# Ledger of designs, part 150: VH-VL binders against Cytochrome c oxidase assembly factor 8 (COA8)

Target 1, 167 residues: Cytochrome c oxidase assembly factor 8 (COA8), of Homo sapiens (Human) (q96il0)
Amino acid sequence: APERGAERRDTAPSGVSRFCPPRKSCHDWIGPPDKYSNLRPVHFYIPENESPLEQKLRKLRQETQEWNQQFWANQNLTFSKEKEEFIHSRLKTKGLGLRTESGQKATLNAEEMADFYKEFLSKNFQKHMYYNRDWYKRNFAITFFMGKVALERIWNKLKQKQKKRSN

## First folded at step 15 (VH-VL)

Design jg9 (from jf9 with light chain S92R E94S; framework fv_ebrasodebart)
Fold by ESMFold2-Fast, scan of step 15:
Structure jg9 (fold): chain C 167 residues (1-167), chain A 124 residues (1-124), chain B 108 residues (1-108)
Amino acid sequence: as target 1 above (167 residues)
Amino acid sequence: QIQLVQSGAEVKKPGASVKVSCKASGYTFTSYGISWVRQAPGQGLEWMGWISASEGNTNYAQKLQGRVTMTTDTSTSTAYMELRSLRSDDTAVYYCARDQLYDFHKGYSPFDYWGQGTLVTVSS
Amino acid sequence: QAVLTQPPSVSVSPGQTASITCSGDKLGDKYAYWYQQKPGQSPVLVMYRDSKRPSGIPERFSASNSGNTATLTISGTQAMDEADYYCQAWDRDSDYVVFGGGTKLTVL
């Protein structure tokens, strides 16, 4: 069996930063795809002089990431489980085994699988609708706070310019 | 010769603060970070946090957040660790260690050189 | 976040191979490091990045890391190898450092 850790080591990003010299950017780090959600987590960089507003934005982004990751982890597990059960049920109804005579995993044709996809989407319609609603709400909030942070930075630069002029 | 030399033993009362120094020599101080690790008598190693000598970026263990501050003085190649609101269970040997920064070609290994340790005793 | 588990004690006879294990969830997906600490002394790095040996460490020391277990192996164990050994992992994604509880190696 293949070593579980090998793929992650092979894809190790250059510039894992515990050190940020003046000429290197200090920025967020992107991890490997989560096993369950298949989404890449982001580890946010925290500057020493982070303002309260910047902290609120960062925490909102972190909370949104965790919410999004959990939703898709659950959704993917549910999809895989129900897909497998659907395939097994149909094969049993047809009097077929779970493996073909060639030893390959038995599958349904595209027409039969289309029925599963339609049922799955219909069954999960309400859940996906609420997900989309909350996703848009969260992104609106993030955009709003990003705007506030941008205005704070502009104001700070203007204040610095005024100080320089008065001196 | 690479060496980290720490300040001497301290005896403190509960509620006091202690500041341990770690003077580096034999390498370019700003090319590495410094991690702080403590060890209570008869116990294992506990990571406290690290600091970048070039930028002063820090990352502290969650259990110590708000009580610990790490700083560096590049002019003297010295790192400092201050622990506030001391408790009896803060009694430990405190180590500084050179935190080898990641290098894509060379790889990295944290804690390749250690200071001699500083015993901090907190008693009433 | 992660917890690393080591056996409290391992005993070997002089000349035998000592094996010290370090277990943690998905440890093989992280880099493992090993430190030797003798009484009254500072820890010394003996293995880094799973299987790499620092200059000055004898070839008797080797290590591996796969699945959930990292192993430090000392071949032809000598009395001078008697010490406490600590494993350590660093999670690159979280920038978090954790140490194992330590293993006392006794050479009988």
Scores: ipSAE 0.000, ipTM 0.443, lowest interface PAE 14.3, mean pLDDT 78

Design jg90 (from jf9 with heavy chain D103N; framework fv_ebrasodebart)
Fold by ESMFold2-Fast, scan of step 15:
Structure jg90 (fold): chain C 167 residues (1-167), chain A 124 residues (1-124), chain B 108 residues (1-108)
Amino acid sequence: as target 1 above (167 residues)
Amino acid sequence: QIQLVQSGAEVKKPGASVKVSCKASGYTFTSYGISWVRQAPGQGLEWMGWISASEGNTNYAQKLQGRVTMTTDTSTSTAYMELRSLRSDDTAVYYCARDQLYNFHKGYSPFDYWGQGTLVTVSS
Amino acid sequence: QAVLTQPPSVSVSPGQTASITCSGDKLGDKYAYWYQQKPGQSPVLVMYRDSKRPSGIPERFSASNSGNTATLTISGTQAMDEADYYCQAWDSDEDYVVFGGGTKLTVL
């Protein structure tokens, strides 16, 4: 394969971070936390002799990672946006400007922000419930396929031992 | 409505440079990247490179390294692609496309919206 | 460099199933994407991440990707489906895009 250029894409604005592990790595590589999701991405090593079952597991893990990254990046963006809108709305109601006399962002105290947090949690209850449901489903599927891969590897080792005994 | 609107057709002589623009609207420009893809008359699609609208990070196709420069202007939500030292085989329709679409639980897709294309003709 | 190979053309009768293949070394280890391009128009995303369909794309479009081959399948092919189809993959190790050579689908 040709060498990649010196320039690279190591951060996706609202998507999953793009990162490049060392090309000669024979192991999974863990990257830095994504700016938006605050989760560390994993780049999965693809073995030379990957079985169809191992490929299925790897793709499932990759898909689950991207799903998880997207959920938390989107949730964090939504939280930040709604928080800022709430603060601006409350400052307007008080007849206050959006900036202090020193030019810094005007803020609300903890008591005032408690209203926002209650509203945000209530509003997102269904979303978090669906996330937890899907999270459990995905992890169950991954665990199931991890078990199948483990059995395949055990079987292959047993076949190898049988050949050594017959020779 | 999400749109990418490109600059008009260009006719250039060999050795000249061309700069194509791509104005984005209908979404937060800095939340996505822009890929550039070209298509010679009657030929297939060829990826040229990508730029992050927030960071300005670029990644160019190896065969164009040194001849292409991609930039963005966040204030106007516009991406630019400049190709230098033009040759007759650079004659193509040049497309910009939105990259790294982010959706809750839907994954990301590299090219969900495309510009209308810009024909660049290089002839002596 | 990573190369994706598509047949240059595929012909089907209206209502028949069209299958367009895209072959590449370990393509099944990458996500495959599909684009439709009609004459004089920009490409349109029709399938993403091997088998997922964007909103607005008819249910008769489906796709798969395993081993070295990704396949776009159009059931009950209509005249409006006549176009050039391009497969695309992301090489996560090299963080760049590769396109197939394209397949012209003719509905006769």
Scores: ipSAE 0.000, ipTM 0.479, lowest interface PAE 15.2, mean pLDDT 79

Design jg91 (from jf9 with heavy chain D103E; framework fv_ebrasodebart)
Fold by ESMFold2-Fast, scan of step 15:
Structure jg91 (fold): chain C 167 residues (1-167), chain A 124 residues (1-124), chain B 108 residues (1-108)
Amino acid sequence: as target 1 above (167 residues)
Amino acid sequence: QIQLVQSGAEVKKPGASVKVSCKASGYTFTSYGISWVRQAPGQGLEWMGWISASEGNTNYAQKLQGRVTMTTDTSTSTAYMELRSLRSDDTAVYYCARDQLYEFHKGYSPFDYWGQGTLVTVSS
Amino acid sequence: QAVLTQPPSVSVSPGQTASITCSGDKLGDKYAYWYQQKPGQSPVLVMYRDSKRPSGIPERFSASNSGNTATLTISGTQAMDEADYYCQAWDSDEDYVVFGGGTKLTVL
């Protein structure tokens, strides 16, 4: 869609919302990053005259967003749990407490943390490959329906032109 | 067969010390740690601390800091837990449990095998 | 002080599903573990890392952990499942290990 390249202002804090300048068409609103997934949600504007095809596209995009949000929230949570367990286990093995002399949470040196990151990525390689595959499949479906919506709009525009010429 | 075998029941007077042993077999002793967990009659589980069988490094529960000492004897694959200045509320069944150290390819699985327990009764 | 809260008792009929909860502040941000203890016996690890089952533990045991609550679920509960169940997690501020108070599962 031609309008998709336009940037949106995030002025509404929550819920299904829209940015609608005075006397201009309303459009989708982009929210702040989710705490766990770190992805920005899109709140879709629902026009009163939404076609069945436009509704199908919107629901597909909403479902894909929910799937994507859930995947990264779960992945980031798994990473955080694994990281804390690794740190706790290494500190325990060294006979160290969970907090430093200053009262801050204890941590490991950069070399040990680098080893953890490398191994975590290795363990999750297959999971990330399947995510990428599904992500591409979902985007292909969205692109397909975007094309169908575009064709519907072109057809409707041509139909309106013919009616004006007939009157 | 992986097995942890503990020493027999003890009866102690308040102010005394007790030393419980835990003999491991069926695995490489130094590849794991040993945690100690106690359970007062009719009560829940309470973690006391752990020891690395390879290095001898220890971490003790805050409540027991200064009263408990954990040691190992690698030559006999045995872990020991000594509790000093015994009080009546130290009456409990004391368990040793194998505490899997974190390894990238194995993950972490704490307390996968437990000893049979040692009843320590503290009374006058 | 205990930071993990479990109901003291849960009762189910044979063949029904038992659910045992374990609640703690941000418990879902750490891994939870579950132990079964029968009278006069040592605890046995039945679930680890939230939802993983050790070899030898029946498939009817499952678990989850999200938000503030971890849950142990026993499907098609049998008389042999009657026991005390304890949850366990890392104590991020004080000690390395904290246990829940325990739940007595009664199969009537």
Scores: ipSAE 0.555, ipTM 0.813, lowest interface PAE 1.7, mean pLDDT 84

Design jg92 (from jf9 with heavy chain F104L; framework fv_ebrasodebart)
Fold by ESMFold2-Fast, scan of step 15:
Structure jg92 (fold): chain C 167 residues (1-167), chain A 124 residues (1-124), chain B 108 residues (1-108)
Amino acid sequence: as target 1 above (167 residues)
Amino acid sequence: QIQLVQSGAEVKKPGASVKVSCKASGYTFTSYGISWVRQAPGQGLEWMGWISASEGNTNYAQKLQGRVTMTTDTSTSTAYMELRSLRSDDTAVYYCARDQLYDLHKGYSPFDYWGQGTLVTVSS
Amino acid sequence: QAVLTQPPSVSVSPGQTASITCSGDKLGDKYAYWYQQKPGQSPVLVMYRDSKRPSGIPERFSASNSGNTATLTISGTQAMDEADYYCQAWDSDEDYVVFGGGTKLTVL
C-alpha cells in the first residue's frame, strides 16, 4: 500500500464538506468541479436506518473519493507549475520576454510544448501506474461491498416476504 | 529545525545482529518515510530499504531481504534498522534519511535530510 | 537491475566549470537527484527532480537530465565544492532506489 500520513486516517475532503445536499434528499448529490482536481465531488446520502455494512461501503466510497480528489489536485498543480517553469526557461533561453506586446502571457509553439508533455508523462509514468493499481484495487473493494449490501437487501426482503406468508 | 539523530557506533562479531536507531525531530514524523543507506569504507552509497512512518509498510533491497528489518515507534518519532547474520562485508556507516518515496498524494520527494551516520564494524 | 554510471573522478581549477555525468538506460524518463558528500560527513541534497535546486544551495549548481544522461554542472567551481557527488534515481521497473558509483571532484 502507498504510504499515507496519520492525518489522513479520519479526514473528509474539505471540497466535499462544503456542499450540502438538499433537505430530505433520498439520493446522492453531485457538486460543482473542484478548483484543483477538476473532479465533481459527491455528497453521499445517509439513510436513517443505515446498516453497518452500508456504512462500511459508504465510508469506503468517501475515502476513495478523497484519495482521488487529492491525487488529481496534486497532479494538476504539479503539471501547471512545471509547465510554467518550462515555458519561462525556454523563453529566457530565446531572449524573449514573459509577456507579449499586448500584455498577454507568452507561449511556446505546439512542437516545443510536445517536448514538455512527453517529458512530464514519462517522469510521471510510475505515479500513473501506482494510481491505476490503487484505483482498480479500490474499485474491486467497492464492487465487493456493493455485492454484500445487495445480498443483505435481498436477504432482508426474503425475510419480510416469509413473515408475510406466516400470516 | 529538522534533524535526524542516530545511535552510536557498534562493534559486532560475525553472525551477530545490530539495531541502529534514528530519532526524528522538527517535523511531523508520520508524514514521511525513512530510507536506510549504507556506505562501506571508501565505497559508494547503497540503498537498503524504506519504511513508512505512519503505516509501517517496508520495501527492502533484494540483496538484504531476509536479513534486514525496519520498524518505527511513532510515540518517540524513532526509526530502527536491524541487520542480522552480520558478515565482515557489512562493515559500513549506516545512514537514515527522510523520504517520501511512496507518497502518491505528495509525489516523489528526495532524501532531503540525513542522520549523522552510525559506524558498524564487524570483526572477529 | 538498473545501473547508474558516473566517472570516478573529475578535476578542475578554481573558477572553472565542472561537469559530472550520470548515465543509465532511459534515465531521462526518470527523475534524477544529486548529493554532495564531504569526508566524514553525511550526504547533502544539492539538486532534485532533474534540475531543481533546494533552498540554501548556491545558484552556481545546475543540472539537466535527458535521454540516457543526467549532468550536474558547477559553474565558477570553488575549493569548498571539493567532495564526492552521487546521482540517484528511482528504478520504476523494480521499485527501488539506485545510486551512481560516485564521482570525486578535486579542485586544485
Scores: ipSAE 0.000, ipTM 0.459, lowest interface PAE 16.0, mean pLDDT 79

Design jg93 (from jf9 with heavy chain F104I; framework fv_ebrasodebart)
Fold by ESMFold2-Fast, scan of step 15:
Structure jg93 (fold): chain C 167 residues (1-167), chain A 124 residues (1-124), chain B 108 residues (1-108)
Amino acid sequence: as target 1 above (167 residues)
Amino acid sequence: QIQLVQSGAEVKKPGASVKVSCKASGYTFTSYGISWVRQAPGQGLEWMGWISASEGNTNYAQKLQGRVTMTTDTSTSTAYMELRSLRSDDTAVYYCARDQLYDIHKGYSPFDYWGQGTLVTVSS
Amino acid sequence: QAVLTQPPSVSVSPGQTASITCSGDKLGDKYAYWYQQKPGQSPVLVMYRDSKRPSGIPERFSASNSGNTATLTISGTQAMDEADYYCQAWDSDEDYVVFGGGTKLTVL
């Protein structure tokens, strides 16, 4: 079914590694770096008495993590693929094979590679600017909800303190 | 408007050589390379090699190295592929295809236009 | 030598979505390309750099590439889409180009 297909998707284009934290963890768990994004995924602890506000914050953080991992996995993969095509095109144009006579992988000099890096960064400048803007917006939203959760916890502590004095 | 036109069918005996031509029109010939791809009857595609139309630099598939030579004539916008020491398993339709050099801003779009194909039959 | 594996045939009903796969070790770390070839005709580039369409190719054609598998997807498949489809990638180890074995798409 469609649901089964979605669950069995490849992690490479999604940018999010699938890993399991220790069972019955009472804290957030940080996993190993994702192969493609090189970012460490966070599995969030869900307390039994999670408030609706805490749930909204957690889901916002989870969604932001997925968005961030997708962006960097896609960017890193695009860089790698374009770099491979650039190297192959230059070697082919020079009449060189992919391997040297000694069996080593053929490479380009540092000057040619520097030119590629400079051009790639320039080409992707707008994309990185939009990423930074969206990251900033998401971070403000997270900070706002963190403030709300903090206020809720302070209020609950004040209520409990008054109950203890009244009891 | 962009077109690659190949020479006609050839029948050769084992041990002979064949030279296929590919005439380009509708674009700046020297701004692209030409790849050669062959297809045995009822079989898939096999890359043979590539030539720069501007500089004449070539790169050949490892299996064919030593038997294939690719050349160009920029005055007629024509690419050539010569295959020597023909064997019966060289019987195939031979295609030329336009092969773009990588440009970081435009990307790579290989084999975007193909010739009509040239049937080369090798039989005793 | 890198090998790209395609199913030899795929059948689909008219108007339905066809999916043609191309599998190779770490294929998702490379760009994939797709060609359509009808009997007696030259191949035609239908998708390049995983998911990009050349000018003149209908929006019905789309593609993806991840992990070990690249997929060509044809939505609203028409009888005119009957053809052999070949995937292609760069062979990092030996030659500059490697093609899949081809898939015959039949629209019944």
Scores: ipSAE 0.459, ipTM 0.758, lowest interface PAE 2.3, mean pLDDT 84

Design jg94 (from jf9 with heavy chain F104Y; framework fv_ebrasodebart)
Fold by ESMFold2-Fast, scan of step 15:
Structure jg94 (fold): chain C 167 residues (1-167), chain A 124 residues (1-124), chain B 108 residues (1-108)
Amino acid sequence: as target 1 above (167 residues)
Amino acid sequence: QIQLVQSGAEVKKPGASVKVSCKASGYTFTSYGISWVRQAPGQGLEWMGWISASEGNTNYAQKLQGRVTMTTDTSTSTAYMELRSLRSDDTAVYYCARDQLYDYHKGYSPFDYWGQGTLVTVSS
Amino acid sequence: QAVLTQPPSVSVSPGQTASITCSGDKLGDKYAYWYQQKPGQSPVLVMYRDSKRPSGIPERFSASNSGNTATLTISGTQAMDEADYYCQAWDSDEDYVVFGGGTKLTVL
């Protein structure tokens, strides 16, 4: 479980969020959901005796996380921008203001919003299909390298055991 | 070719009204709206309002509410903007601009074509 | 009551990259639009929906929008690019459209 109270979170001058894991971590740490992608980032622990193969796996996992975070942050932002513009455009065409008499943001009825969601999903179908394909490719690669790391660790244990027996 | 052609320059006294026309050609007039934007000499752009060419629905800038009226004549593909109770600070170049309706495939380009502008001077 | 702030003036030499900023609270949560206006002429749409270029606008024009700041970038700036540039976005409170104060680009 993530230790929310122990984390550090900064907001950069550009308005982007950062977070850091607790100091003195000796294992991977899971942070809170990113405010843009709504995905929980993983901070990877780097062992002092990391093998080249372990480093390659870690970097592949980091690159995949960054790609995934960027994809969903961009997709969520695009969705929000298009939704706001759709709402504003529809309110404008109806001769309505952007705020209700109570000061709340004006909204469209559920039927109009349902139409927006259907069209947004439809026009982004190909983009999501390519995302899923790339996601499977990346996870296959990660699984493959996880297998290689596991075999390396088994071989190293066997080699160490053999050395102790041959000592 | 898509064109918006506006009426000629006007000189008005304070308290008078002015009505500027904007004749559209080269596209289906009723498929778009028309926004009006003004620019005082040496100043920036200020949005005045929007009208639907098909439905006649309007939205006016709050600052101009009660003084501005926008209309269309679909038979001549012409939009009109009337500003009443003119003040000296209404001196500006008045532009009409084609305002695209929201489109899921193309996106929204609110002011893709502009008229040449109409100078309205309020003095003396 | 301006929501979008632009620098009044930006100067570049021919061939240099010009950057014109437009700042507003949570502007990156909205789509930004850019217009070019040459003296005595009507504005021309040069960028829409943050980073999309209309047909006929040179590839040297690009734009971005993130956080509180939208940026119009002109690479390899030419004398013909000398103009006033205006950003535009949706107004959340009183009107449907708000423009920035404009930036005069000078190419010397």
Scores: ipSAE 0.520, ipTM 0.795, lowest interface PAE 1.9, mean pLDDT 84

Design jg95 (from jf9 with heavy chain F104W; framework fv_ebrasodebart)
Fold by ESMFold2-Fast, scan of step 15:
Structure jg95 (fold): chain C 167 residues (1-167), chain A 124 residues (1-124), chain B 108 residues (1-108)
Amino acid sequence: as target 1 above (167 residues)
Amino acid sequence: QIQLVQSGAEVKKPGASVKVSCKASGYTFTSYGISWVRQAPGQGLEWMGWISASEGNTNYAQKLQGRVTMTTDTSTSTAYMELRSLRSDDTAVYYCARDQLYDWHKGYSPFDYWGQGTLVTVSS
Amino acid sequence: QAVLTQPPSVSVSPGQTASITCSGDKLGDKYAYWYQQKPGQSPVLVMYRDSKRPSGIPERFSASNSGNTATLTISGTQAMDEADYYCQAWDSDEDYVVFGGGTKLTVL
């Protein structure tokens, strides 16, 4: 894997492109697609009275988003570099220049490009399989903690009901 | 054991032509291309062009288009670079370098072996 | 007219880390290559495809490429590493090969 693809944007310490909510929100805000990953980042709202369990869930979701953003940014960059190098090498081999007579960027025919896409996907198949496995594991963990938070909130509501009835 | 051996130094007058040779050994000549790179005294590297040893297809640097011709002789595993209408600013060491064809599994690693260089001096 | 800009010279003490930069517009969207040239000798490929090292090149050599800048890093720099270093990339518009201006590494 290219080391370049492992790096994040320096304006987004969480590994997500910098974006601003329309206004201060009491809910999570979803931003525009990231330039490199093509994924929409989520800005998580932090309540003043957040429980330790709620904080753990939020951090897990933030960490998963960062991991997901980095994976796809790296994958898209690798694809772009491989594609450019493949095109340039094939044009060079054919004795062709980088620009056509009309001034457009020279390209390969659809058959050659289809072969490139097929080979790239084949080469990266196992990498994508491991991504799916890890994505599933992360979402299972998130769902598990969502369940814990839900049970905590139910318990707190039941405690409140009992106090109101006793007082 | 892989070697690129170039022809000896040349002194030419302005307006003349020079033809530099590069003899390859230790590998299958037609499985690779040859790039030519020059370096003026005390200056940096400048790519001149590339030739396929198998098909003879060429790609020349835009700046040199019309003045450069690259050829190969597969029977002697030799590449040639001819530069015409020489000027004083063509004085340089001229290198040939093995330039691999793109291999899907291995990728691209250009200029893995270089010739020793040929000094071409253009003076009156 | 794609241009790769390198500092003309870099000085480092023996055993310290040397960093040589190569800057170009959106260079990180391309693969970068690095060559070492010692006086009176032909260039030698020392790094390819941003960060890959050819067989025979010491592990002291590493490289990265991100944004507009590619960097060649030599850890534990030795006197034998004194040389001119050139970066190279594909030019998307003009020529297949573009070299940087070169950096003279001096080990004091």
Scores: ipSAE 0.495, ipTM 0.789, lowest interface PAE 2.2, mean pLDDT 85

Design jg96 (from jf9 with heavy chain H105S; framework fv_ebrasodebart)
Fold by ESMFold2-Fast, scan of step 15:
Structure jg96 (fold): chain C 167 residues (1-167), chain A 124 residues (1-124), chain B 108 residues (1-108)
Amino acid sequence: as target 1 above (167 residues)
Amino acid sequence: QIQLVQSGAEVKKPGASVKVSCKASGYTFTSYGISWVRQAPGQGLEWMGWISASEGNTNYAQKLQGRVTMTTDTSTSTAYMELRSLRSDDTAVYYCARDQLYDFSKGYSPFDYWGQGTLVTVSS
Amino acid sequence: QAVLTQPPSVSVSPGQTASITCSGDKLGDKYAYWYQQKPGQSPVLVMYRDSKRPSGIPERFSASNSGNTATLTISGTQAMDEADYYCQAWDSDEDYVVFGGGTKLTVL
């Protein structure tokens, strides 16, 4: 028999679930790409017995995701604004309207758009360089804390093993 | 010194035409366009259209299509705006403004310099 | 018809912060521009491309543009800032330029 009751219980109930979560197990999950940043958000699972170090790592990853999401949302918005301004300015300079006789948005040819893309990339080169630098710094910090968490888990396992031996 | 100097005030009867001039100085005229903006007494700004000083290409506000003509004379660095079939609601101060062409490094910076305005009164 | 909506008037005391809004559908997806017009004078460009200040415009002028609303902010407002303020953006349909209806700033 299908487990429709379990499927229904997996759906968040109306109201705040602060105590006694119904889940038996939970993992990080990846959502669909964001409309503005075109990046997939990660929703982090918070274990009941999360260590302070594990919490610090999770928060660092969440903050890095938010920074990355905001950077690309802003960059894509800037690109869109610049592109529309470029198209409008070129059409205006040519004495053309914003709409064709068929009612569709007027467009520029591929050659003109290629020039825009090239110049946009050139103009934003330093910004993208700083983004890359900051992304590496954040990723290094995350890797460092992942190592610390791994060492903490190894230590705890060794501690548990020693306790078993002592009895 | 960048300056746009417009022709003097005009009084016209309904049905007449008016032609306002805008003489540019202090910059390379053909490197920019000229937009025309009007303002009825006590009212806001209304864009009328634009002309490229280098190519003479024009784009007019939809509301004014068929009644407005914009031209330039590059030899005198002067832009002109002619409005036909005048109505009483065309009474306004008419401004010319320098309209920067899109530059890849700077983007677009519209209306950075304005003429002093030309009052056109349409009455009996 | 104007696509951009501004409050008709805003009043502020000298030294206070004035905030002038400009609302339009998806305005934050376009660049916004701001003009100052004093009585009997031509408009003057005071802010361009959402938040950039032209040479000669005091640092007390700043602006933002997000969602449906662009905002011009004047910090430490002075008597000389008393004027009509107009926002401007690209029209997405047929006209290239659209202006807001204007806001009269009174410094009293």
Scores: ipSAE 0.515, ipTM 0.792, lowest interface PAE 2.0, mean pLDDT 83

